VHH binders against (R)-2-hydroxyglutarate dehydrogenase (hgdH). Designs and how they scored, part 13

Target 1, 331 residues: (R)-2-hydroxyglutarate dehydrogenase (hgdH), of Acidaminococcus fermentans (d2rju7)
Amino acid sequence: MKVLCYGVRDVELPIFEACNKEFGYDIKCVPDYLNTKETAEMAAGFDAVILRGNCFANKQNLDIYKKLGVKYILTRTAGTDHIDKEYAKELGFPMAFVPRYSPNAIAELAVTQAMMLLRHTAYTTSRTAKKNFKVDAFMFSKEVRNCTVGVVGLGRIGRVAAQIFHGMGATVIGEDVFEIKGIEDYCTQVSLDEVLEKSDIITIHAPYIKENGAVVTRDFLKKMKDGAILVNCARGQLVDTEAVIEAVESGKLGGYGCDVLDGEASVFGKDLEGQKLENPLFEKLVDLYPRVLITPHLGSYTDEAVKNMVEVSYQNLKDLAETGDCPNKIK

## First folded at step 1 (VHH)

Design z13 (framework vhh_7zox_3)
Fold by ESMFold2-Fast, scan of step 1:
Structure z13 (fold): chain B 331 residues (1-331), chain A 120 residues (1-120)
Amino acid sequence: as target 1 above (331 residues)
Amino acid sequence: DVQLVESGGGLVQPGGSLRLSCVASGFTFSSYAMGWVRQAPGKGLEWVSDIYSGGSTGYADSVKGRFAISRDNAKNTLYLQMNRLKPEDTAVYYCARVKYTIGSTYFDYAGQGTQVTVSS
């Protein structure tokens, strides 16, 4: 079976090849995302495609796949909104996704963002890169073991973040709509108000629910400690970006770290150096460096997460091809 | 109008078994992940198990090896087979429709619940 894998970076190629040894597919990996007619037509002669979150399997691209004889549409992502699922079903495409992969990948990035802000390492290393080795008042830091860390959302990723911060000596508290059992050794579950009022660092791992809107609102920010650090490596829509900018500018927030932005597809994956960004809120976030730290959606760009996503996608394809079904089939 | 109706609860001795059922209506059952959550007396909600539309399952550590979730898409019915029951399993059990998002599992609809009491 011939499989076209979109959005594969050179460094990921060894993982795609190694995972394929037990499956024996004829794979082709390309750096392109599925987004234009030209990238859809790349699937000519292939039985299956494996997509990324930045791919757009819209009606036009699905029509091209149907005409080319593509039989299976896989996405190596937990999210599926980039696929027109209703239309794909109408055209008869079996689809499958990857609901779970290494929770450590995103949790570790959230911890890294928090520690960079707590210890001012982005600021300090940017100065030493210009041969300025002076120490100033801004570099004075609190040790994380003297911090209370609040985790909003105690799912798989939030629990790993809690474990890591606890392992570093922090006092960890967290909030979830469900009572989470078996976490008492590393995290105390409390109300959201208690998380906001007590935490020196807050990291967000909650789901985005369209009907509820942003979790981090002006009211959320007002309830936080003065000078606290906020980290969002979950979803851009969880944060009111304008409210966060105002809080950083006023000093209410001591720092903001994020791996995600609301509307990130307009800038992430692109080299816009020397250009003014179309979204003025994104321009302001960039200008607030080093009080604001942005990574371009790298949370799952790790050895274990990529391996999990690729292995599960290959297994999904095998199940669909052999039985017409799989545990992770999109319906 | 989404409706979830649980049944199969009751009083059982420690070490016993019960099978819970949930009949769904008002949506395309086969297209949604489904799950079970429970609430013990005086406690908050605890996630017990979920099953995606394709059959992929998850379990809370407290029930792994003892409980088995399954579904019958032709009958729009979700099941929870509970074995080797403990007093700590005493709770109201709710059938729920699962909304999966990056980093979390969320439930958007739940039934009225069925009482499970494990005691001598």
Scores: ipSAE 0.000, ipTM 0.312, lowest interface PAE 15.2, mean pLDDT 90

Design z14 (framework vhh_7zox_3)
Fold by ESMFold2-Fast, scan of step 1:
Structure z14 (fold): chain B 331 residues (1-331), chain A 119 residues (1-119)
Amino acid sequence: as target 1 above (331 residues)
Amino acid sequence: DVQLVESGGGLVQPGGSLRLSCVASGFTFSRYAMGWVRQAPGKGLEWVSDISSGGSTGYADSVKGRFAISRDNAKNTLYLQMNRLKPEDTAVYYCAKTVYVSGGRYDYAGQGTQVTVSS
């Protein structure tokens, strides 16, 4: 079977090749994302495609795949919003995704962004990069062991974030719609209002549910401690970006770290150095450095997470091709 | 250009009181959390107190119950009422424009005002 893998970075190539030893597919890895007619047409002669989160399997691109005889659409991501699932199903495409990979990858990045904001390391290192080694009052920091850390969403990733912060000496509290058992050694489950009221740092690991809208609203931000840090390495749609900008500008939020943006495909993966960003909210977020820290959706860009995503995608394809079904089939 | 001008320091006897003031200019005062930090002779900087844009306050354990922070947004002025002063409160007190309340980041600090608690 011929498989086209989109969005493959050079450093990931050995992982794609190593994982394929058990499956024996004829794989072609390209750095391009599925986004234009030209990138969709690259699938000519292929039986299956494996997408990334920055790919867009919209109606136009799905029509091209149907015309080209592509049979399977896979995404090596937990998120599936980059695929028009209803239209793909209408066209008869079997689809599968990767619901689980190393939870440590995203949890570690969230912790890193929180610690950078807490310890002002982006501010401090930006100064030393210009050979200014003076210490000033602005570098005065609170230790994480004197902080309460709130975790919103206690799934696999949130629980790992809670464990890491607890291991660093923080008081950890968290919220989830379900009562989570077996976490009491490192996290106390409380109401959302208690998380907002008590936390010096809040990290978001909740799923985005379109019907519910953003989790981080103006009301959420009002209920937070003044000067608290907010981290979002989950989904851009979970935060009201304008509200977060206003909160950082006013000092209500002491810092905001994110690995995701609502509408991120317009900027992520691109070198826009020296250019004004078309989205004025993104321009404002960039201008608020180092109170705002942005990483370009690389929370899963780790050795273990990439290996998991590739292996599960190859297995999904095998299951779909042999049985017409897959445990990870997008319904 | 951000400016913070502290005043109200001086020599006071143990058990006495002082009221520090800080006049801010060059930024929209009402939008920012403000705080006080101090440096005692031979010691590093210590966070004393802060107040959010919304009026929520925090205090270091060493000053809880003795000091009160307040702000007047109409006058762009931050205050620190210091009661039951101890020799250990002797320090240069700095007004600070903050980003993170409760011992966090400061965008700017003023020139300071000296408080000496002695007989």
Scores: ipSAE 0.000, ipTM 0.122, lowest interface PAE 20.4, mean pLDDT 88

Design z15 (framework vhh_7zox_3)
Fold by ESMFold2-Fast, scan of step 1:
Structure z15 (fold): chain B 331 residues (1-331), chain A 120 residues (1-120)
Amino acid sequence: as target 1 above (331 residues)
Amino acid sequence: DVQLVESGGGLVQPGGSLRLSCVASGFTFSSYAMGWVRQAPGKGLEWVSDITSGGSTGYADSVKGRFAISRDNAKNTLYLQMNRLKPEDTAVYYCARYTIKYSPTEVDYAGQGTQVTVSS
């Protein structure tokens, strides 16, 4: 079977090759994303495509795939909004995604963002890069073991974040819509209001549910402790970006770290150095450095997460080709 | 109307001592981190010392073991006890208020300064 893998970076090539030893596919890895007619036509002669989040499987590109005889559409992402799922179903494409990969990857990045904000590392290193080695009052920090850390969303990733913060000596509390068993050694499950009122650091790991909208609203921010740190490495849509900007500007939030933005496809993956961003909210977030720290959706850009994503995608393809079904089939 | 009024500067011989005071008004003094910064003739501002609202202190390496910062929240007053003064300590000393509204916390107000001259 011939498989075209989009958006593959040079450092990922050995992982794609190593994982394929068990499957024996004829793989071609390209750095290009699926976005234009030209990139869609690259799939000529291939049986399957493996997409990533910056790819756009819109109606036009799906029509091209249908004409070229592409049979399977896979995405090595947990998110599927970059695929016109309803239209793909109409054209008869079986589709599958990767709902789970290393929870440690995203949890570790969230912890890193929180610790950088708590210890003011971005601020201090930006100063020493200009040969300013002075120590000031701002650099005086609370140790994380004297902090209460709140985890919103106690799924697989949130539980790992809770374990890491607990291992560092923090008091960890968390909230979830379901009662979570087996976490009592490292996390106390409480109400959302209690998380907001008690936490020095809050990290968001909740799923985005369209009907519920943003979790971090102006009211959420009002209930937080003055000067608290907020981290979002989950989904951009979980946060009201304008409300967070206002909270940072007013000093209600002591810091905001994020690896995701609502509408991130307009900026992430692009070199926009020296240019004004079209979204004025994104321009404001960038201008608030080092009180706001942005990483460009790289929470899963780790050795173990990439290995999981590639292996599961290859397995999804095998299942679809052999049985017509897959546990991770997009319905 | 934030005011910081420094006093206690003057001329002193090398090895001598001075105690600087800063009287604060127009804000809740106990809620803010406070500090001292100095400017020697022809040089930029140098951070000297700070003290948090909770009383934790920090010192520049150039003054460690010689200077002691303290505060009296009941009197809205910040102090800097300067011992074993050196000619290199000659500077205008400014009382500084650090805002705790932002992380990072920056100096958001400084007083008029008090001159310290160390010479024989």
Scores: ipSAE 0.000, ipTM 0.104, lowest interface PAE 22.0, mean pLDDT 88

Design z16 (framework vhh_7zox_3)
Fold by ESMFold2-Fast, scan of step 1:
Structure z16 (fold): chain B 331 residues (1-331), chain A 119 residues (1-119)
Amino acid sequence: as target 1 above (331 residues)
Amino acid sequence: DVQLVESGGGLVQPGGSLRLSCVASGFTFSDYAMGWVRQAPGKGLEWVSDIYSGGSTGYADSVKGRFAISRDNAKNTLYLQMNRLKPEDTAVYYCAKLQEYYPGSFDYAGQGTQVTVSS
């Protein structure tokens, strides 16, 4: 079977090849994303395509796939909004996605953001890069083992974040709608108010539910400890960006780390050096460096997460081709 | 209107087995992740197990290896096979329609079925 893999970075090529040893597909990996007629036509002669989140399987591109004889549409992502699922079903495409991959990838980035803010390493290294080796009052830090770390959302990723912080010696508390069993060795489950009141560091791993809106509101921030650190590597929509900016400017928040932004598609993936950002809130976040740290949605850009996404996609294709079904079939 | 109707609960001795069923109506069952949540006396809600539309499953550590979740999309029915039951499994068990990928979130839950494990 011939498989076209879109959006493959050079560093990922060995992973696509290694994972394929068990499956034996004839794979072609391209750096291009599915977005234009030309990129859709690249699928000529292929049985299946494996997409990324910034590929667009819209009606026009799906029509091209149908004409070319593409049989299977896979996405190596947990999100599926980049696929017109109703139209793809109408055209008869079986589709599958990757609902779960290494929870460590995002958890480790959240921990890294928190530790950079706690130890002021962005500030300190920015100074030494200019040959300023003086130590000042801002560099004085609390050790994480003397911190209470609050985890909001105790799903797969939140539990790993809790385990890592506990392993570093922190007191870990967390909140979830459900009572989570099997975590008592590394995390004490408490109310949200108790998390906000007691935590020196809070990391968000909750799902975004549109009807509920942002989790991090002005009221949430008001209830936090003065000078506490907030980290969001989950979804940009979980945070009221204006409220967070105000909290950092006032000193209510000692720092804010994020790997996601509400409306991130307008800036992430682009080199905008020397330009003013159209969203004034994003301009303010950038200007607040080093008290605000932004990574451009890299949480799953790791060896293990990419391996999981590729392996599960290959397995999904095998199941669909052999049985017409798979555990991760879309819908 | 969404309806979830649980059945199969009852009284069992430690080490016993029960099979819970949940019949769903009012939505396209095959399109949604489904799960089981329980509430022990005087405790909060505990996620037990989930199953995505395609069949991928997850389990709480407290039940891993003892419980098995399954679904029959043709019958709009969710199942929970509970083996080697412990007194700690005593709870009201609720069938829930879950948000995919995040088992800690749900929109609808049934009326529940009581499971009591005691000698």
Scores: ipSAE 0.000, ipTM 0.190, lowest interface PAE 19.1, mean pLDDT 89

Design z2 (framework vhh_7zox_3)
Fold by ESMFold2-Fast, scan of step 1:
Structure z2 (fold): chain B 331 residues (1-331), chain A 117 residues (1-117)
Amino acid sequence: as target 1 above (331 residues)
Amino acid sequence: DVQLVESGGGLVQPGGSLRLSCVASGFTFSDYAMGWVRQAPGKGLEWVSDIYSGGSTGYADSVKGRFAISRDNAKNTLYLQMNRLKPEDTAVYYCARDLWEGYSDYAGQGTQVTVSS
């Protein structure tokens, strides 16, 4: 079986090759994303495609795949919004995704952003890079072991974040709509109001549910401790971006770290150095550095997460090809 | 050689307004966050306001809603518009480079602001 893998970076190539030893596919990895007619036509002669989040399997590209005889559409992502799922079903494409990969990858990035904001290391290292070795009042920091850390969403990723912060000596509290058992050694489950009132650092690991809207609203921010740190490495839609900007500007929020933005496809993956951003809210977030830290949706850009995503995608393809079904089939 | 030159201070009655200016030279002004700190007689330095290179602003709670910081990168000039001045605003105001909430890596000579009847 011939498989075209989109959006593969040079550093990821050895992982794609190593994982394939168990499957024996004829793989071709390209750095291109699926986005134009030209990139869709690259799938000529291939049985399957493996996409990532920056790929767009829209109606036009799906029509090209149907014409070329592509049989399977896989995405090595947990998100599937980049695929026109209804139209792909109409064309008869079996599809599958990767619902879970290393929870440590995103949890570690959330911890890293929180620690950078708590210890002001982005601010401090930006100054020493200019040979300014002076110490100032802003650099004065609270140790994380003297902090209460709140985790909103106690799924696989939130639990790992809680374990890491607990391992550092922090007092960890968390909230989830479900009662979570087996966490008592490292996290106390409490109400959302208690998380907001007590936490020096809050990290968000909740899914975005369209019907519920943003979790981080002006009211959420108002209930937080003055000078608290907020981290969002989950979904951009979970935060009201304008409200977060207002909170950072006013000093209500002491810092904001994020790996995701609502509407991120307009900027992420692009070199826009020296240019004004079309979205004025994104321009404001960038300008608030180092009180705001942005990473461009790379929480899963780790050795273990990439290995998991590739391995599960290859297994999904095997299941679909052999049985017409798989546990991770997009329905 | 880095130079910051403040102007616009003076005597004003309570409720009045003043506009401070700071002309910078000796560095690429547009690359730095700029701000204002003040020192009242017999007190320590207090952070007043900052503005990042892209224009985003911060204010001390004591001046929020009354003061407005702005910059003109083409003129290498920083401004502080001070409205509804109070006697407690009486201080020497310093223009500062790379200012973060109570700190600066360089400050100018200062300009005196006196608010009294």
Scores: ipSAE 0.000, ipTM 0.085, lowest interface PAE 22.9, mean pLDDT 88

Design z3 (framework vhh_7zox_3)
Fold by ESMFold2-Fast, scan of step 1:
Structure z3 (fold): chain B 331 residues (1-331), chain A 119 residues (1-119)
Amino acid sequence: as target 1 above (331 residues)
Amino acid sequence: DVQLVESGGGLVQPGGSLRLSCVASGFTFDDYAMGWVRQAPGKGLEWVSDITSGGSTGYADSVKGRFAISRDNAKNTLYLQMNRLKPEDTAVYYCAREDYYGSWTFDYAGQGTQVTVSS
């Protein structure tokens, strides 16, 4: 079976090759995304395609795939909005996706941002890069084992974050609308108000519910401890960006770390060095470095997360080809 | 616009059976894992069971071997077959839609259906 893999970065090539040892596919990896007629036509002679989130399997591209004899459409992503699923079904394409991958990837990034803010390492290393080796009062840090860490959202990622902080010696408390069993060894589930009142560090791993709006509002921030640290590696929409900026400026928040922004597509993936950002809130966040730390949505850009996405995609293809069905089949 | 409507609850004697149904609308049902969560009188919410879009299932230890979760994607319907019911299974049962980033985290739940197990 011949498989065309879109959007493969150079560093990912060894993972695509290694994962294929168990499957034996004839794979071709290209850096191109599926987006134009030309990139769709690259699938000539291939039985299956593996897409990523920047690909667009619209009606025109799906028509090209049908004409070329492509049989299977896989995406190595949890999101599927980049595929016209109704039209693909009309054309008879079996499709599958990767609903879950390493929760450690995002959890570890959240922990990293929290620890950088707690220990002031962005501040300190920015100074030593200019050969300033002086120690000042701002560098004085509380050890994480003397901190209470609050986890908002105790799903797969939140539980891993809780386990890591607990392993470092922190007191870990968390909140979820559902009673989560099997976490008692490393996390005490409490009310949201108790998380806000007690936590020195809060990390957000809750789902974004559009009808409810932002979880981190001005009222949320007012209930937090003075000088507490907030981390959001989940979704930009979970945070009222203006409220967080105000809290950092006033000193209510001691630090804010994020891997996501509301409206991030306007800036992430772009080199805007020396330019004024169109969104004035993003300009303010950047100006608040090192009290605000921004990473450009790379929480899943890890060896294990990429390995999971590739292996599950290969397994999905095997299941579809052998049985006509798959646990991760897109209907 | 997301709606989850539960039905099939009621009063049943110990050892009896009930089948709960949940009709979903306002989203692409096939794209989401779905589950059941319950709340006993005076207690917190407890995860009962979940099922992925493709049919892989999970169960709480308290119900494993007695309950069976299933789905009919063509009807946008989730089911919970409850067998050998115990007084301890008395609760309001909620149908819930799972987000992509939480094994026991749900972003929408229905109004619930009451299950009472009593002589």
Scores: ipSAE 0.000, ipTM 0.324, lowest interface PAE 12.6, mean pLDDT 88

Design z4 (framework vhh_7zox_3)
Fold by ESMFold2-Fast, scan of step 1:
Structure z4 (fold): chain B 331 residues (1-331), chain A 118 residues (1-118)
Amino acid sequence: as target 1 above (331 residues)
Amino acid sequence: DVQLVESGGGLVQPGGSLRLSCVASGFTFSSYDMGWVRQAPGKGLEWVSDIYSGGSTGYADSVKGRFAISRDNAKNTLYLQMNRLKPEDTAVYYCAAGWDEYPSLGYAGQGTQVTVSS
């Protein structure tokens, strides 16, 4: 079977090849995303495509795939909004996704952003890069072992974040809508209000539920400790961006780290150096460096996470081709 | 005010079957991924199965081909059909809710005891 893999970076090529040893597919990896007629036509002669989040399987591109004889549409992502699922189903495409990959990848990035903000290392290294070796009051830091770290959302990723902070000596508390058992050795589950009132660092690992809206609101921020650090490597929609900007500007929030933005597709994956951003809130976030740290949705850009995403995608394809079904089928 | 109430456990002979049920309340059941986790005597928690809000399912290798997870969104109820039960399936089974990046789900109920013994 011939498989076209979109959005593959050079560093990922060895992983795509190594994972294929068990499956034996004829794979072609391209750096292009699926987004234009030209990139859709790249699938000529292929049986299956493996997409990523920056791809757009819209009606036009799905029509091209149907015409070309593409049989399977896979995405190596947990998110599926980049696929017109209803239309793909009408055209008869079986589809599958990767709901789970290394929780350590995102958890480690959240910890890294929190520690950079706690120790002011972005600020400090930006100064030494300009040959300014003076120490100032802003560089004075609390050690993480003297911090209470709050984890909002105690799913697989949140629990790994809790374990890492606990291993560093922090007091870890967390909140989830469900009672989570088996975490007592490294995390104490408490109410959201207790997390907000007691935490020096809060990291968000909650799902975005449309009915509930943003978790981080002006009220959430008001209840936090003065000078606390907030990290969001989960979903952009979990945070009221304007409220966070106001909190950083006022000094209520001591720092904000994020790997995600609400509307991130408009900026992430692009070189916009020297340009004014269309979204004025994103412009403000960038301007607040180094109290605000932004990474461009690369929490899963790790050896283990990429390996998991590729292996599961190959297994999904095998299951669909052999049985017409798989556990991760998009319905 | 989330509640998960498990039922359907009991004593069964090796090779037998049981169907577990979990009635959920206090959240929009249809919007959440649901699953089952278990804890055998003297062991840690083991993820058994999950079912996504869209209907996709996952199973631990130890139960594939023997267990089937399903949901009834109109009744806010999660099921686990357990076939060809083995002594090593003996555990307290917990109903859990989660999200699509959460293969090992937390649990909120008191659980239901399954004992597979002659």
Scores: ipSAE 0.000, ipTM 0.342, lowest interface PAE 11.0, mean pLDDT 88

Design z5 (framework vhh_7zox_3)
Fold by ESMFold2-Fast, scan of step 1:
Structure z5 (fold): chain B 331 residues (1-331), chain A 120 residues (1-120)
Amino acid sequence: as target 1 above (331 residues)
Amino acid sequence: DVQLVESGGGLVQPGGSLRLSCVASGFTFSSYWMGWVRQAPGKGLEWVSDISSGGSTGYADSVKGRFAISRDNAKNTLYLQMNRLKPEDTAVYYCAKESYDFTGEPYDYAGQGTQVTVSS
C-alpha cells in the first residue's frame, strides 16, 4: 500500500520514519496541506491519504481522489469537520480518525503552569533576564506536597494530572459527574463544593457542554480558597474570562494559567507584538502577567501526542486494508 | 454536521469590487469567531480577516482598508466586502470557523471555496 501524508513538519519526520519501520509502510510525507487542486493531485499513485486539520477534503478534492484511485482517507486528528463526510460516503471512501492521544501531554502542561504559578518562576525568570538577582517576599512559595490539588473532570487527562500531582506528594481530590472507579490510590472523588473549599490548586479537565455553559463562574471563584491557583488547559469556553480577570485583580485568585481562551482564534497563531488586542478581556489577561500565564494552545504539541496521532493513523490504515473495517472508522 | 457554503466570487478588473458570502449550518453560528482565508495558485493558505461573535474585526495588512468583514447572525451568514481589488488578491477564498486540531491550528473549514480572479 502506498500512502501520502500531508502537513508533516520537519520535527515530526523521525516519528514517521520510526512508524514506517514498525508497520512496514513507506509513507511519503510532504509539508503541504491538502487545499488546492495541485496538492490533491499529489496523491496520484497512492492508495491512501493522511490529512491534518488544516487540510480540506471538499467535494472538488474528493472528486480528484476518486479519479486518481485513492481508496482510503484518514485524518490524524480528533476533529473531522475539514472533511466533507457526507460526500466522501457518497463516493464510497472509508474514513478513519484519531479520537484520542497521549493524555500526559495536556496533563503535564497543566502541572507545569500550576508549578510555575506556585513557585513564581515566570516572575523570577523575567527579573533575572534583566540581571536582577535579588530575592523578594513574593518569591516565597508553598511546596506542592503541602498543597491540596483539586481536579475538575476525571477523564483520561484529569486522571493523569491527578497521578502526577500525587506522585509529587500533593493531596489530590477530584470531581466528576460520574463515579470513577480505580482512582482511589491517587485521588479521592468528592463533591465540587469540597474541591473548591479545600484546594490550593484547581486544574480543569472537564468537557465543554454547550447547554451547561461555563464551569468556572463567579460563584465557583467565590467558593475557592483565597489565593488559590486555577489552571485551564481544556477549553476556553469552560471559564468565564471576565470573572477570572476580576478574581486575579482582587487577589481572590493567586494565579491563573491557561493554554486555551474563549475566542482564541482571534489571537492564537498570530504575532501581535506591539498591538492592542481587539478583545479587551485578552488585553487584560496579557497585562496581568506574571499572575496570569498564557500558552497558545500547544498542550498536545509533544513527542508522544504526535507519535500517538501518527501510530493510530498507521493502525487505522492497517485495519482498513486487512479487514475493511476499523474501530476508529468515521460513520 | 457543520457546513460552510461560500459564494460571490468571479472575474473582476483591477480596482473593482466583489462581495463574498458564506452560509453556515450545523452549529450555533453566533457563538463562534468566523473568518476568511485565501489560497493563491501554488501557494499556502493566507489568513485574510476574522470577526468575533460580538463583531470585533481583524484584517491582514495586505487587505486592511480595502476589505470589510461582517456577519448576520440571524441568517447564519458571513460576508467579505472586497474593494479596490488588485491582481495579487486572485485566490480561492474559504470561509472558516473557530476550531482546533491536536496541534492548535486556529481555523476549521469544510467548504469548496469561491474563486476570485482579478484580471483585465
Scores: ipSAE 0.000, ipTM 0.129, lowest interface PAE 15.7, mean pLDDT 86

